VH-VL binders against MLP-like protein 328 (MLP328). Designs and how they scored, part 5

Target 1, 151 residues: MLP-like protein 328 (MLP328), of Arabidopsis thaliana (Mouse-ear cress) (q9zvf3)
Amino acid sequence: MATSGTYVTEVPLKGSAEKHYKRWRSENHLFPDAIGHHIQGVTIHDGEWDSHGAIKIWNYTCDGKPEVFKERREIDDENMAVTFRGLEGHVMEQLKVYDVIFQFIQKSPDDIICKITMIWEKQNDDMPEPSNYMKFVKSLAADMDDHVLKA

## First folded at step 1 (VH-VL)

Design d08 (framework fv_dupilumab)
Fold by ESMFold2-Fast, scan of step 1:
Structure d08 (fold): chain C 151 residues (1-151), chain A 119 residues (1-119), chain B 112 residues (1-112)
Amino acid sequence: as target 1 above (151 residues)
Amino acid sequence: EVQLVESGGGLEQPGGSLRLSCAGSGFTFSDYAMTWVRQAPGKGLEWVSSISGSGYSTYYADSVKGRFTISRDNSKNTLYLQMNSLRAEDTAVYYCAKHDYSWGYMDVWGQGTTVTVSS
Amino acid sequence: DIVMTQSPLSLPVTPGEPASISCRSSQSLLYSNGYNYLDWYLQKSGQSPQLLIYLGSNRASGVPDRFSGSGSGTDFTLKISRVEAEDVGFYYCMQGLQTPLTFGQGTKLEIK
């Protein structure tokens, strides 16, 4: 149990990197319709759906329990990446730093990857490492694939 | 099929060294923390060491600190336990185990590899 | 270190009857995220440990519904509603809240 660390994973997806990036960057309001078994709601606390620095509140189910997560996002159009910086919520009871970067990379005309980087720091030494949250966000990217393909 | 396969156990004299390996398959190895648990003959389970999914963090039982080193090679889906300065008290079956969701619970275990330290 | 204490250490049961095993921790295993970091494992003779119950009350995949876990904080119970011959073995509770990870002494369940 380091006090801090970085996880990196790659999720293979189908279709267009641009369509996936747009969903994560600008269309979070579609998440409950697309992956309602994971995400039950998303609301704007500050900013717009597509603005750099927007603050949003997520209502989701993790390990069978409803949780809340408040984040501020950063948009990097050059690298097709969006960063979610944790501010409040259940995750932040375990972690004092929780930054998740989703980057979309086109590998071939039909195949892309979503590279997920999670930068974390625990509240104290007794806290578990956030491997369960890494699995959760990996599932969000993977399950979004079908909805983005249909759109 | 999620599976862990151990190797490297054997007979060694006090002061000797052994390296245990645990090969994972059927899951994304780097996403999960891994642990070594041992069991001395006729005794209960004893935690030995754990390593985070990234490999950045390592933890050790007081009885093995300074003698054992846990490590992993995520490119090879393999967990290691380097055991130096072996003692008779290290005689045990060594299990590797995978954590899931929570750091605390181990959902998949290897078959165990036997380490015997005797003169 | 968190000390885990099980009782009884030996549990002879008649087939078809219920059985229960207690596990007590020296400090609370209830974390701020609402989870109790207490798990139960079964080790059958000559076999590796297998997960039965995780985070206090959740049954692991493939575990029959006759197994249940309950409790919170420092006092936990594993119950088997109807004991079958295949349930023979050593039962261990474990805390995953902090290092060192610690196990109870183990309870040997035997058929009478």
Scores: ipSAE 0.000, ipTM 0.483, lowest interface PAE 18.3, mean pLDDT 87

Design d09 (framework fv_dupilumab)
Fold by ESMFold2-Fast, scan of step 1:
Structure d09 (fold): chain C 151 residues (1-151), chain A 124 residues (1-124), chain B 112 residues (1-112)
Amino acid sequence: as target 1 above (151 residues)
Amino acid sequence: EVQLVESGGGLEQPGGSLRLSCAGSGFTFRSYAMTWVRQAPGKGLEWVSSISWSGGSTYYADSVKGRFTISRDNSKNTLYLQMNSLRAEDTAVYYCAKEYRTIFGYPYYGMDVWGQGTTVTVSS
Amino acid sequence: DIVMTQSPLSLPVTPGEPASISCRSSQSLLHSYGYNYLDWYLQKSGQSPQLLIYLGSNRASGVPDRFSGSGSGTDFTLKISRVEAEDVGFYYCMQSLQTPWTFGQGTKLEIK
């Protein structure tokens, strides 16, 4: 059982990398309307919806359980990537490091990849690896696909 | 002024190598996909290779795959084409071109800015 | 690979008259979202290519309104409503849908 690690996955999506990136970078306020079965709310704690370094609080359901997550985001327009750095919440009771990077890469006019990198470190050896959270963020990207296409 | 300037062309023998450079200015280089297009003397345009804005995706024409490598250095606003195992049929003017970014944000459609070209001649 | 075929290959035109160039693709360029991934370029003698029309029918910045693109799927047309001396050169269509991106063989427009 590793105490820290990095998960990487690629989620195939349709449409524009820029539209998907914009949704994740600047339009988190649209998430509850788009994927309400996953995300029930998102609010700004500090900054703006499109600010580098903004702190947001998410209310969501993971594995049938309502949870709260507070994060500070980093925007990398050059790489069309947004990083969510974990600060507080249910995830942070299990992990002392939880950084999730969403990068959007156009492969053709119709097809993109959302490359998700999760960097994690457990609070202690008795905690499980965060494979359930990786599954969760994959489902967010996949389920957002149809909504972004229609925007 | 938005501009692309190619360099590095020249005369080489079959089997030789050349490295082309394309310097961008007047725009945010790192935000656009870049493409190499060539034109043999008296012939039409032929796409050679493209690279995404981040460098994470590269594409090659079958005729150059395995021999040419496209790369970019966004800190220097420069695009490169490393050409190995040159053949007589690679003789052409090589143009670099910038992605035309529309409101839709899709990369790789249209090329609105083109360099002046650099000539590559492969002969014995 | 998608093959792009242009006709005619040589187009002599009297100044002030209209001109039309056809481009046909071996596969549909119509994206499922309603866009045709076909672009038109002009290359004047001794010059680099320049973009005229993108995504089937949209004029690029600075391109005169006498240029228009039309068509869908596999059959496309570039029209010049009134040809001027400055329009001489080679016209190329290009599909931008998928790799390898391919150009038509080119049409030489020249003044009679």
Scores: ipSAE 0.000, ipTM 0.494, lowest interface PAE 17.1, mean pLDDT 87

Design d11 (framework fv_dupilumab)
Fold by ESMFold2-Fast, scan of step 1:
Structure d11 (fold): chain C 151 residues (1-151), chain A 122 residues (1-122), chain B 112 residues (1-112)
Amino acid sequence: as target 1 above (151 residues)
Amino acid sequence: EVQLVESGGGLEQPGGSLRLSCAGSGFTFSDYAMTWVRQAPGKGLEWVSSISGSGYSTYYADSVKGRFTISRDNSKNTLYLQMNSLRAEDTAVYYCARDTYYSRGLYGMDVWGQGTTVTVSS
Amino acid sequence: DIVMTQSPLSLPVTPGEPASISCRSSQSLLYSNGYNYLDWYLQKSGQSPQLLIYLGSNRASGVPDRFSGSGSGTDFTLKISRVEAEDVGFYYCMQGLQTPLTFGQGTKLEIK
């Protein structure tokens, strides 16, 4: 019903907020090896793996469908947050605004949360709300947990 | 012909305010992060604040957090530093610099303005 | 915060002789992408700082080849093969790996 909105969720993870943040901020080239069942590829379109404003293209499988997503990232080291601003791809056929913020917060010596904020606006009233994409990005954070712990 | 030109410096009393401007020309302003660096008389360089190309992300040195606000107007190719609650230790030449480190490449601050002098005294 | 320490702080040099400045960081500046996030800047008297070297060893546009940067991790060196009068000024190393961006305390290169 709504044409725009903001989803917020918290994903409990183990270990260091710093190590999880580093993976999302600077090491996206490791994603296909870590979570290849979700992410099949990621390439730099502009910038570097760890540069603010870098533009990357993701090849992934969401709900059994191969998709492509092009984003520009913004880095916020003070808050340990990375923002992915949607530019092109299958998601952008459904949404004209798609901004996903991943923030990593240490809660105890061995436990952190990944706070995911998704700001969205639909292309038109006939498009579904992006609850499936929120579920997808939650699964990326959760499944990355084991790989980051072993790094 | 890539240039940055600062303005807005001057003499102010402790507790006062100043707003610095930095006008860019000869390049696509919105493609670059921008940084303020200051230098107290006879001292070295000190980083003050940085802002992303879009303006979404801002960063501050602990000594200025809560007092200074960095902002930009990409339609005017201009960077700003709003300086409130000025202290004697804020006395310095303030430089703006184009920060290519957080933009499209990994090179440092390759373009600097001429500097604008801020003096905070009674 | 990453602390940057330069030595020497004062460097008197005879024209035509080589000069060398050291910069040490409290943490490694070598990132997983293979780059050292260490820049060198020169500030001549009455002038703005200018970039000399970026990412440890890359010479900035317009910088003479007598300037070179080397090192990795926590130990970096700026070398001038043959010092000229116009090289006088303060030299600063800077780390850009993380905020706050931090500068070394500066090295004053002066003619004897």
Scores: ipSAE 0.000, ipTM 0.479, lowest interface PAE 18.8, mean pLDDT 86

Design d12 (framework fv_dupilumab)
Fold by ESMFold2-Fast, scan of step 1:
Structure d12 (fold): chain C 151 residues (1-151), chain A 123 residues (1-123), chain B 112 residues (1-112)
Amino acid sequence: as target 1 above (151 residues)
Amino acid sequence: EVQLVESGGGLEQPGGSLRLSCAGSGFTFRSYAMTWVRQAPGKGLEWVSSISWSGGSTYYADSVKGRFTISRDNSKNTLYLQMNSLRAEDTAVYYCAKGRDWYSTEYYGMDVWGQGTTVTVSS
Amino acid sequence: DIVMTQSPLSLPVTPGEPASISCRSSQSLLHSYGYNYLDWYLQKSGQSPQLLIYLGSNRASGVPDRFSGSGSGTDFTLKISRVEAEDVGFYYCMQSLQTPWTFGQGTKLEIK
């Protein structure tokens, strides 16, 4: 059936879009302490924590299994969006394209949404659709909410 | 390249105090959890204390809790162990060790160890 | 506290022969994340400990492929496929699942 697609979801979060955006854009070093049950480590492969085009390697647990993901990021400050473009790792064994966009939109003084868009293409027809990865990234945004709110 | 160097060991009498230092170089010190492990003469390895990369979380073995304080100064790339109310049982070589994963909340995989510094508690 | 028990405590081996060390934990070291929180360390005479294996089966950087770790839950094994003279020393398993983190009592590998 479908060999490529786009998933879109909206995650309601509390607080400031600017603070949530800053965490995802510039402060990935805080992820293991904030959501260690998901993210065990983050390493800069190239660039800086807050640079456009930085390449980072993530060590994480998805569906109870340890995985590694290497990505190149794109920063869009005007739209408060950060894009993670998949380069290597477990997810790239099943997908040729894996681009995840996190956009932070202020809805009221204390309420925001994180709009997550996942653009994907399978390596071949036998691979599963990445609905499990969409669930995973949605849970990262939701679980980060308390940590950003407390900061 | 990647190196940890301990200092501050010495001879002290029971009830005394010592402060150990562990200087890191060749890696981004501020990004890694750090651990102190000791080894009494002719005995095995014993975990003493650990500290998260930020210094926000500290852990202690029951035998040293309330007497020892682990701390770090990331601006100086240095780990410390303040040892108060020393006992003869604290006599050991003290090693500092670095956790493996960057900005990790886990302490597995201590991949870099210092040479050790000797603490002797004797009257 | 989780108790780590190694066997044998003394392991004389002929160079070129295989060697195997067992490590048993009093509680499962398998976390809900799917990891076994067990490491193996080697301490050569007069030297600091060095990491061999982390999270049950992952070889540390620079560790020869003749070393392998296996097992899950409470029963773990470190294997050396062909022992070399440089492998002599004390081998320790360690759990980091919950505080206090604990080491096994050590296994002395020596050439006979």
Scores: ipSAE 0.000, ipTM 0.504, lowest interface PAE 15.8, mean pLDDT 88

Design d14 (framework fv_dupilumab)
Fold by ESMFold2-Fast, scan of step 1:
Structure d14 (fold): chain C 151 residues (1-151), chain A 123 residues (1-123), chain B 112 residues (1-112)
Amino acid sequence: as target 1 above (151 residues)
Amino acid sequence: EVQLVESGGGLEQPGGSLRLSCAGSGFTFSDYAMTWVRQAPGKGLEWVSSISGSGYSTYYADSVKGRFTISRDNSKNTLYLQMNSLRAEDTAVYYCAKDQPYTWYRSYGMDVWGQGTTVTVSS
Amino acid sequence: DIVMTQSPLSLPVTPGEPASISCRSSQSLLYSNGYNYLDWYLQKSGQSPQLLIYLGSNRASGVPDRFSGSGSGTDFTLKISRVEAEDVGFYYCMQGLQTPLTFGQGTKLEIK
């Protein structure tokens, strides 16, 4: 069984790559209102909503279980990508490396893709692979689509 | 001045109920996880329960699971511990403490403690 | 559950002399982020516990520099370089790495 790996998926979304990127990069405070079924809260631990290196804490429900995730983000405006580097939380109990990159790519005037790359390493080989977390973050991007399109 | 003040303790019979309160002041209450720790007469410290800053995540010692409920009202800067089905072994001074920022997946640095409120469970 | 064991449980000290308290955990308290989730608390007679040392070696605000914490993994030490009368009380180590939070039995520091 693999002890580390990289998952990659592409989520087709509507509208502007810039609007989707802005939501994930700078407007996480809108997440509980937009997708409250998944995300119940987001707070700043350090920095600002749009700061490179900001540390944020997420309260969310994954597979029916309430969880907490603390991350430090990295902003790459040139590639319209934002990276969430896992620091602490339920995910970090099974993984010692958990980096999730959301990149927004314009394909046509009305269509974009959100390319999600998850780089992971287990705490030990008894831990499950984080396929459930990949499914979760994919669902966040997909469910945010309608809210961003209407904005 | 950062402080925590407990109230709600008292004398109760086995099987009874009490609700403890812990009022915070001098800090942004919602930014911190909060913890209840108790101390039986002449004994050491025992962790009871903790709650995240948002109130979404709660944690309990096995001895109180199913009987005690921790909650908070951030608009009132107040932490609560609802204690049901009280037992003689719950007799203790109950302290609330300010825990780490926001989440409570791990604990360290409980830097502000209340004065304690006494709970006595006897017939 | 992680078991925390302190020694000694009773520590009579002459004023001005050093004092040392040991705390051992049944499992490593060193987390993947590089921190040891081990705190030291002091409870003076009739008072609430107060934080002395957090994350193994960090002195809490307002705590005199005569107090120091050391150790890593499973073995930790609280040292008082020169004991003063105001240091009398019960000292507790605590692990916060995993639920349930557990405390040592407590060490009573008394003046001889």
Scores: ipSAE 0.000, ipTM 0.502, lowest interface PAE 17.0, mean pLDDT 89

Design d15 (framework fv_dupilumab)
Fold by ESMFold2-Fast, scan of step 1:
Structure d15 (fold): chain C 151 residues (1-151), chain A 122 residues (1-122), chain B 112 residues (1-112)
Amino acid sequence: as target 1 above (151 residues)
Amino acid sequence: EVQLVESGGGLEQPGGSLRLSCAGSGFTFRSYAMTWVRQAPGKGLEWVSSISWSGGSTYYADSVKGRFTISRDNSKNTLYLQMNSLRAEDTAVYYCAKTGYDYRLFYGMDVWGQGTTVTVSS
Amino acid sequence: DIVMTQSPLSLPVTPGEPASISCRSSQSLLHSYGYNYLDWYLQKSGQSPQLLIYLGSNRASGVPDRFSGSGSGTDFTLKISRVEAEDVGFYYCMQSLQTPWTFGQGTKLEIK
């Protein structure tokens, strides 16, 4: 079992890549209302909702367990990608590197793909690989689809 | 307090050069796009140049393309405008402004500096 | 270039009365993203410009709610529900949908 790795998945979504990208890039404050069974709260630790380098704290439920995650985001408008760099929280007890990139790619006028890339490195050999977190972030993108379509 | 302070303006002859600086404080400078806007004496506002938060994208008014270069140093919280081949029509007060940026599009210049005066005259 | 045209150019107003300024663009400012890339700025004598409204209708931080922006596409309006003495200055609309960004010619609001 590897001590580091990269997971890649593609989530098929409906509508506009720009609208999905906007939600993830600039509108995280809408997440608790849209997908409250996953995300219970999002607060700004530093920066603004749409700032490159903003630091946010997430309160969420993963596998039935309430967790906290602090991240710094990086915005890449040219590629419609937003990167979440893990800083602190339950995930960071398991991993010393946790970078998740969400890229939104238009495939047809009504269909898009959210390409999720997770770059990770375990704290030590005893820690599990973060496949549960990959499943979690994939679910966030999928469940957000209906809310973005209604906006 | 959120502030932008311009400097580097002055008197120059046609064909000369000036470098303007804009120092930001009280906000996370690296997280915002920045813009230069100028105003000739007794005239309205004219957009000059904008730069994305990372410096990876730059935009220029046609009147300054090839002569002016916008840049930033996020480690110093400073925006620059290098002005070469100055012309009389570049005479203006130059303002820097903190700018919103959303997928290649800019909006909402919510914090402005006090302005620095550039005079190009023989 | 997108041309921005303001009317009126001069706007004398009695304090306490409403005022409105129109801004027309030569092309639609509505992006497929759902926003109009139209801002309103106020410049008081001897001062730097200040943001009033961004993306067509959003009030900037600290701007009194007596200021409002409306419109879509090519026709936009800035309204002041009751003018105060401190509102004197030049008002500019600006589009940032397309380079070069362009400002309207400015409207001078003055107390009569």
Scores: ipSAE 0.000, ipTM 0.509, lowest interface PAE 15.1, mean pLDDT 88

Design r01 (framework fv_remtolumab_arm2)
Fold by ESMFold2-Fast, scan of step 1:
Structure r01 (fold): chain C 151 residues (1-151), chain A 122 residues (1-122), chain B 107 residues (1-107)
Amino acid sequence: as target 1 above (151 residues)
Amino acid sequence: EVQLVQSGAEVKKPGSSVKVSCKASGGTFSSYAIGWVRQAPGQGLEWMGGIIPIFGTADYAQKFQGRVTITADESTTTAYMELSGLTSDDTAVYYCARDYWSGEYRYGMDVWGQGTTVTVSS
Amino acid sequence: EIVLTQSPDFQSVTPKEKVTITCRASQSIGSSLHWYQQKPDQPPKLLIKYASQSFSGVPSRFSGSGSGTDFTLTINGLEAEDAGTYYCHQSSSLPYTFGPGTKVDIK
């Protein structure tokens, strides 16, 4: 089985790419209120809510299990993309590389997509592929849709 | 684990165009930038441009602006460099290289293709 | 654009001797300077990244230092397989640029 790979998916969303991008880029503090069944908390470890290179810690529930994830983020305003580089946490017990890119693309006035790219490398051959984490991050984007529209 | 394999040597006439391919195998192609670097016979390395495949955006060195087009096809994990208006000064080995991207740092070009020789002669 | 200069252009060295190659940038590039080795008819190979970090599998005799505008690559105890051309490369600002190279031959 593969020891590294890339998953790519497209999540259809409503409204503007700009509003969705802003939520993921600058407003992670709103996530627990918007999608509290997934995300229970987000804290700044280093940097600011909207700074390139900020380090954040996430408390979340994946497949009914509480987990913690520490990431460093990269902001690309020109392409409306935010990259989460995995540093520590439950995911990193399974993977030594875990990078997730969320790009927001306007397709028409009423149609946008969130293109999610997950770049991964397993700690060792015995670890499972991270398909469960791909399902998880897809659900974050999908469930955030209505909340972004209400803002 | 990641390898870059380039298309074969080309012999071209002045005024024509050449398109070189760079196919990535293994690993996580979309997470890296692909740079293009050329080397004329007996000369040093010259950066031409690069692309981040996942974003589809390319950057070019000013010297090549207007003559070079760099593209990527994520479905085939292949990057391309097309150079038009060829002259004998474009005779060189053309390399593609992976530019590892991690946070605020670019880690340099850690994986290189084998090179494609392009000869421009009458 | 940032211009890189290297010295010396050429060096012929006895085995086991210490080799020092310098790279100077026309403006500050922090630590965003990388070193490559190229052997005839082969692509370049990354040796040192970010001024001083050894790339995986590179022999310990290779080391890098410097910051800002002045950088050095040191080979402490040159071996026969180290003959080649050495290039510095900056990734601080687009367009990225390479130095002109330093050729190292064994006597």
Scores: ipSAE 0.000, ipTM 0.489, lowest interface PAE 15.4, mean pLDDT 86

Design r02 (framework fv_remtolumab_arm2)
Fold by ESMFold2-Fast, scan of step 1:
Structure r02 (fold): chain C 151 residues (1-151), chain A 122 residues (1-122), chain B 107 residues (1-107)
Amino acid sequence: as target 1 above (151 residues)
Amino acid sequence: EVQLVQSGAEVKKPGSSVKVSCKASGGTFSSYTIGWVRQAPGQGLEWMGGIIPILGTADYAQKFQGRVTITADESTTTAYMELSGLTSDDTAVYYCARGEYSWDRPYYMDVWGQGTTVTVSS
Amino acid sequence: EIVLTQSPDFQSVTPKEKVTITCRASQSIGSYLHWYQQKPDQPPKLLIKYASQSFSGVPSRFSGSGSGTDFTLTINGLEAEDAGTYYCHQYSSLPWTFGPGTKVDIK
C-alpha cells in the first residue's frame, strides 16, 4: 500500500498552449462561469489573480460532494507550468502533501497537451490514494477546453 | 434557523481596544463562516475580516491587519472581533454575519447580527 | 482590491415605477456579486445572490442580471417598503468589497 506517490496524465486539448496557460495562470476568476458544474467559486486570499505565490480558496464539487480547498500557486512562465500547492481544506484531511502541476505544451498549430502531475502523501495508511482527485483535475482541464478555444 | 446576537454598545477612549461578541444559535457552529462588517455614521459597508473554520484560518482586510483579531469559541458558540489602537475613525456600527458554503454555490452572508455601536471619544 | 461603483447615488421614485441600479466592478468577478438592502438603523438584508438568483422570501419584483464587470438590480414596481440603501457586494476576491450604495426614496 503506497503512502506517497506521483500521478502523471496527459490531456489532449485544442488551440493554443498560451491561451490555456493564461487561463490557469492568470484567469481563475473565469472558472465558475466556464465550468460551474465543477467549480462554484474561486477567491483570492492573498496576492493577485496572476501573482506568483498567490493564495486562493476554491469552492467545488468533487464526486457529487461540496468541498473547499486552499492553495498557494507557483508560476513557471518558461515551462508554461503552474503549480498548486495544497495548504488546507477537505483534500488536506486525507493528504499531508498535495501538489498539482499543470503544464501546457504545444504539439501542433491547433493541438496541445495539458500535462498534469500530482505529487501526494497520505496523512496515514487508512486514507485512500487520491485517484479520485486526479480524475477530478483531469476533468477540469478537459471541460475548460471549449471555453478557452472560444475566448 | 440561525440567529446571531451581538454584545451591547461600547464607548472607548482613543488608543484602547474593544472586543465585540457574536453569539450564534441554531445550526452547527463549526460549519459557519462568520464575517465582520462595519459601517461608520452615514457611510457604506466595509468588510473587516472573517473566520473559515473548515480551513482553520481567519482572514483580514489589509486596512485592519495588525489591529483586528477574529476568533471563535465553539463551547459558547460565540465569535469575537477585537480591534486595537482605536481612533475616532473607528466610530461605527459593527455587524457580524454568517456565511455558509452550500452544495451549489460559494458563501454568502444571509444571517446578520443586530449590530454593535462603538463610539471612540475622549 | 476590487472596487465596486454604483449608479445612481440617489433616486426618488413614484410607487409602482421601475427602478434600475447599476454596479460596475474594476475587474471581472464572474457572477460573484450579491445585492443587499439596508433600511435605517437595521442590518443589511440579502436580496439577490450570484448576480441573478433570488434569495428565499424576497419579493419577485426584485431581480438581478449581469456578469463580468457590469451588473444591474431591478425593482419592477417599487413599493413603499422598498425605500432604503442598496449595496452590491463581490465575493470573487479577498478582501470582499461593497459598492458605495444607492439610496432609493419614495416620492
Scores: ipSAE 0.000, ipTM 0.488, lowest interface PAE 14.3, mean pLDDT 85

Design r03 (framework fv_remtolumab_arm2)
Fold by ESMFold2-Fast, scan of step 1:
Structure r03 (fold): chain C 151 residues (1-151), chain A 121 residues (1-121), chain B 107 residues (1-107)
Amino acid sequence: as target 1 above (151 residues)
Amino acid sequence: EVQLVQSGAEVKKPGSSVKVSCKASGGTFSDYAIGWVRQAPGQGLEWMGGIIPIFGTTDYAQKFQGRVTITADESTTTAYMELSGLTSDDTAVYYCAREPYGRDYYGMDVWGQGTTVTVSS
Amino acid sequence: EIVLTQSPDFQSVTPKEKVTITCRASQSIGSNLHWYQQKPDQPPKLLIKYASQSISGVPSRFSGSGSGTDFTLTINGLEAEDAGTYYCHQSYSLPYTFGPGTKVDIK
């Protein structure tokens, strides 16, 4: 088994790359209303909703289990990317490194994607690879599309 | 293996600015962030700020906000730290350090050799 | 900003003895604390990451423990080459901060 790795996937979107990027970058407070079946709450621990380096706490349900995740975010406006650096939470019991990058790209007028890159390292060799978390964050990006289309 | 090589020592007058370079070899600039840490003679380590080269995003310690500018050029794999409004209190050794993006480590695992900056008349 | 304090400031130790250095954070930082060793006229060297995780190439006599606000670096069986200044560093919140350092001399 690999002790560390990088997962990459692309999620096709119908809503604009700009509106999706704004949602992930600056409007996490809208997530419980938009995708409440996944995300039950988001709170600021440090910084502002749109601050580079802000620390936020997420309350969510993954594979039927309630979990908490604390992250520090990094913003890249030029590439329309937001990185979530894992600090604490249930996922960090399995992983000592958990970084997720969401990048919003318009490849053509009818081809818009969210590119998700997950960089991870296990706490020890006995821990499973975080494929379940990759499936989870992919679902967040896909389900958010319905809400962005209405806005 | 990644190495960081810094520019040579500088002697500057009060009120001037200094620009220190940090050239990376080995690995790709997109795999890590670069931080800048200084150390005054006989003193401890002080974090000044950092840059995420793939994003161009910078963070600065409040003490240096408005005086420090950190940049990176991915084509030459070189990071820069420019400090303006120099005073004698800025006499220090300035280090650049690599912070890998989580796969191996979040902290600073590779350091440059240091650049001595002396502020005197 | 998170303030880190270290104790003791200085210690002089006989070779092969146990050395304990403590780092305290002004607020909880989970396990996002790292330890460095600096020798005269050299850059710092990473010894321990994430409070307790070993670094390849660092002797096994170095170990770390703790979480939250209280952290410890232990050197079991100090050797002559271990003389230097030891710093803790938090990567939990920006700005990153370092402790003031603990100087270890060999008798």
Scores: ipSAE 0.007, ipTM 0.548, lowest interface PAE 11.3, mean pLDDT 87

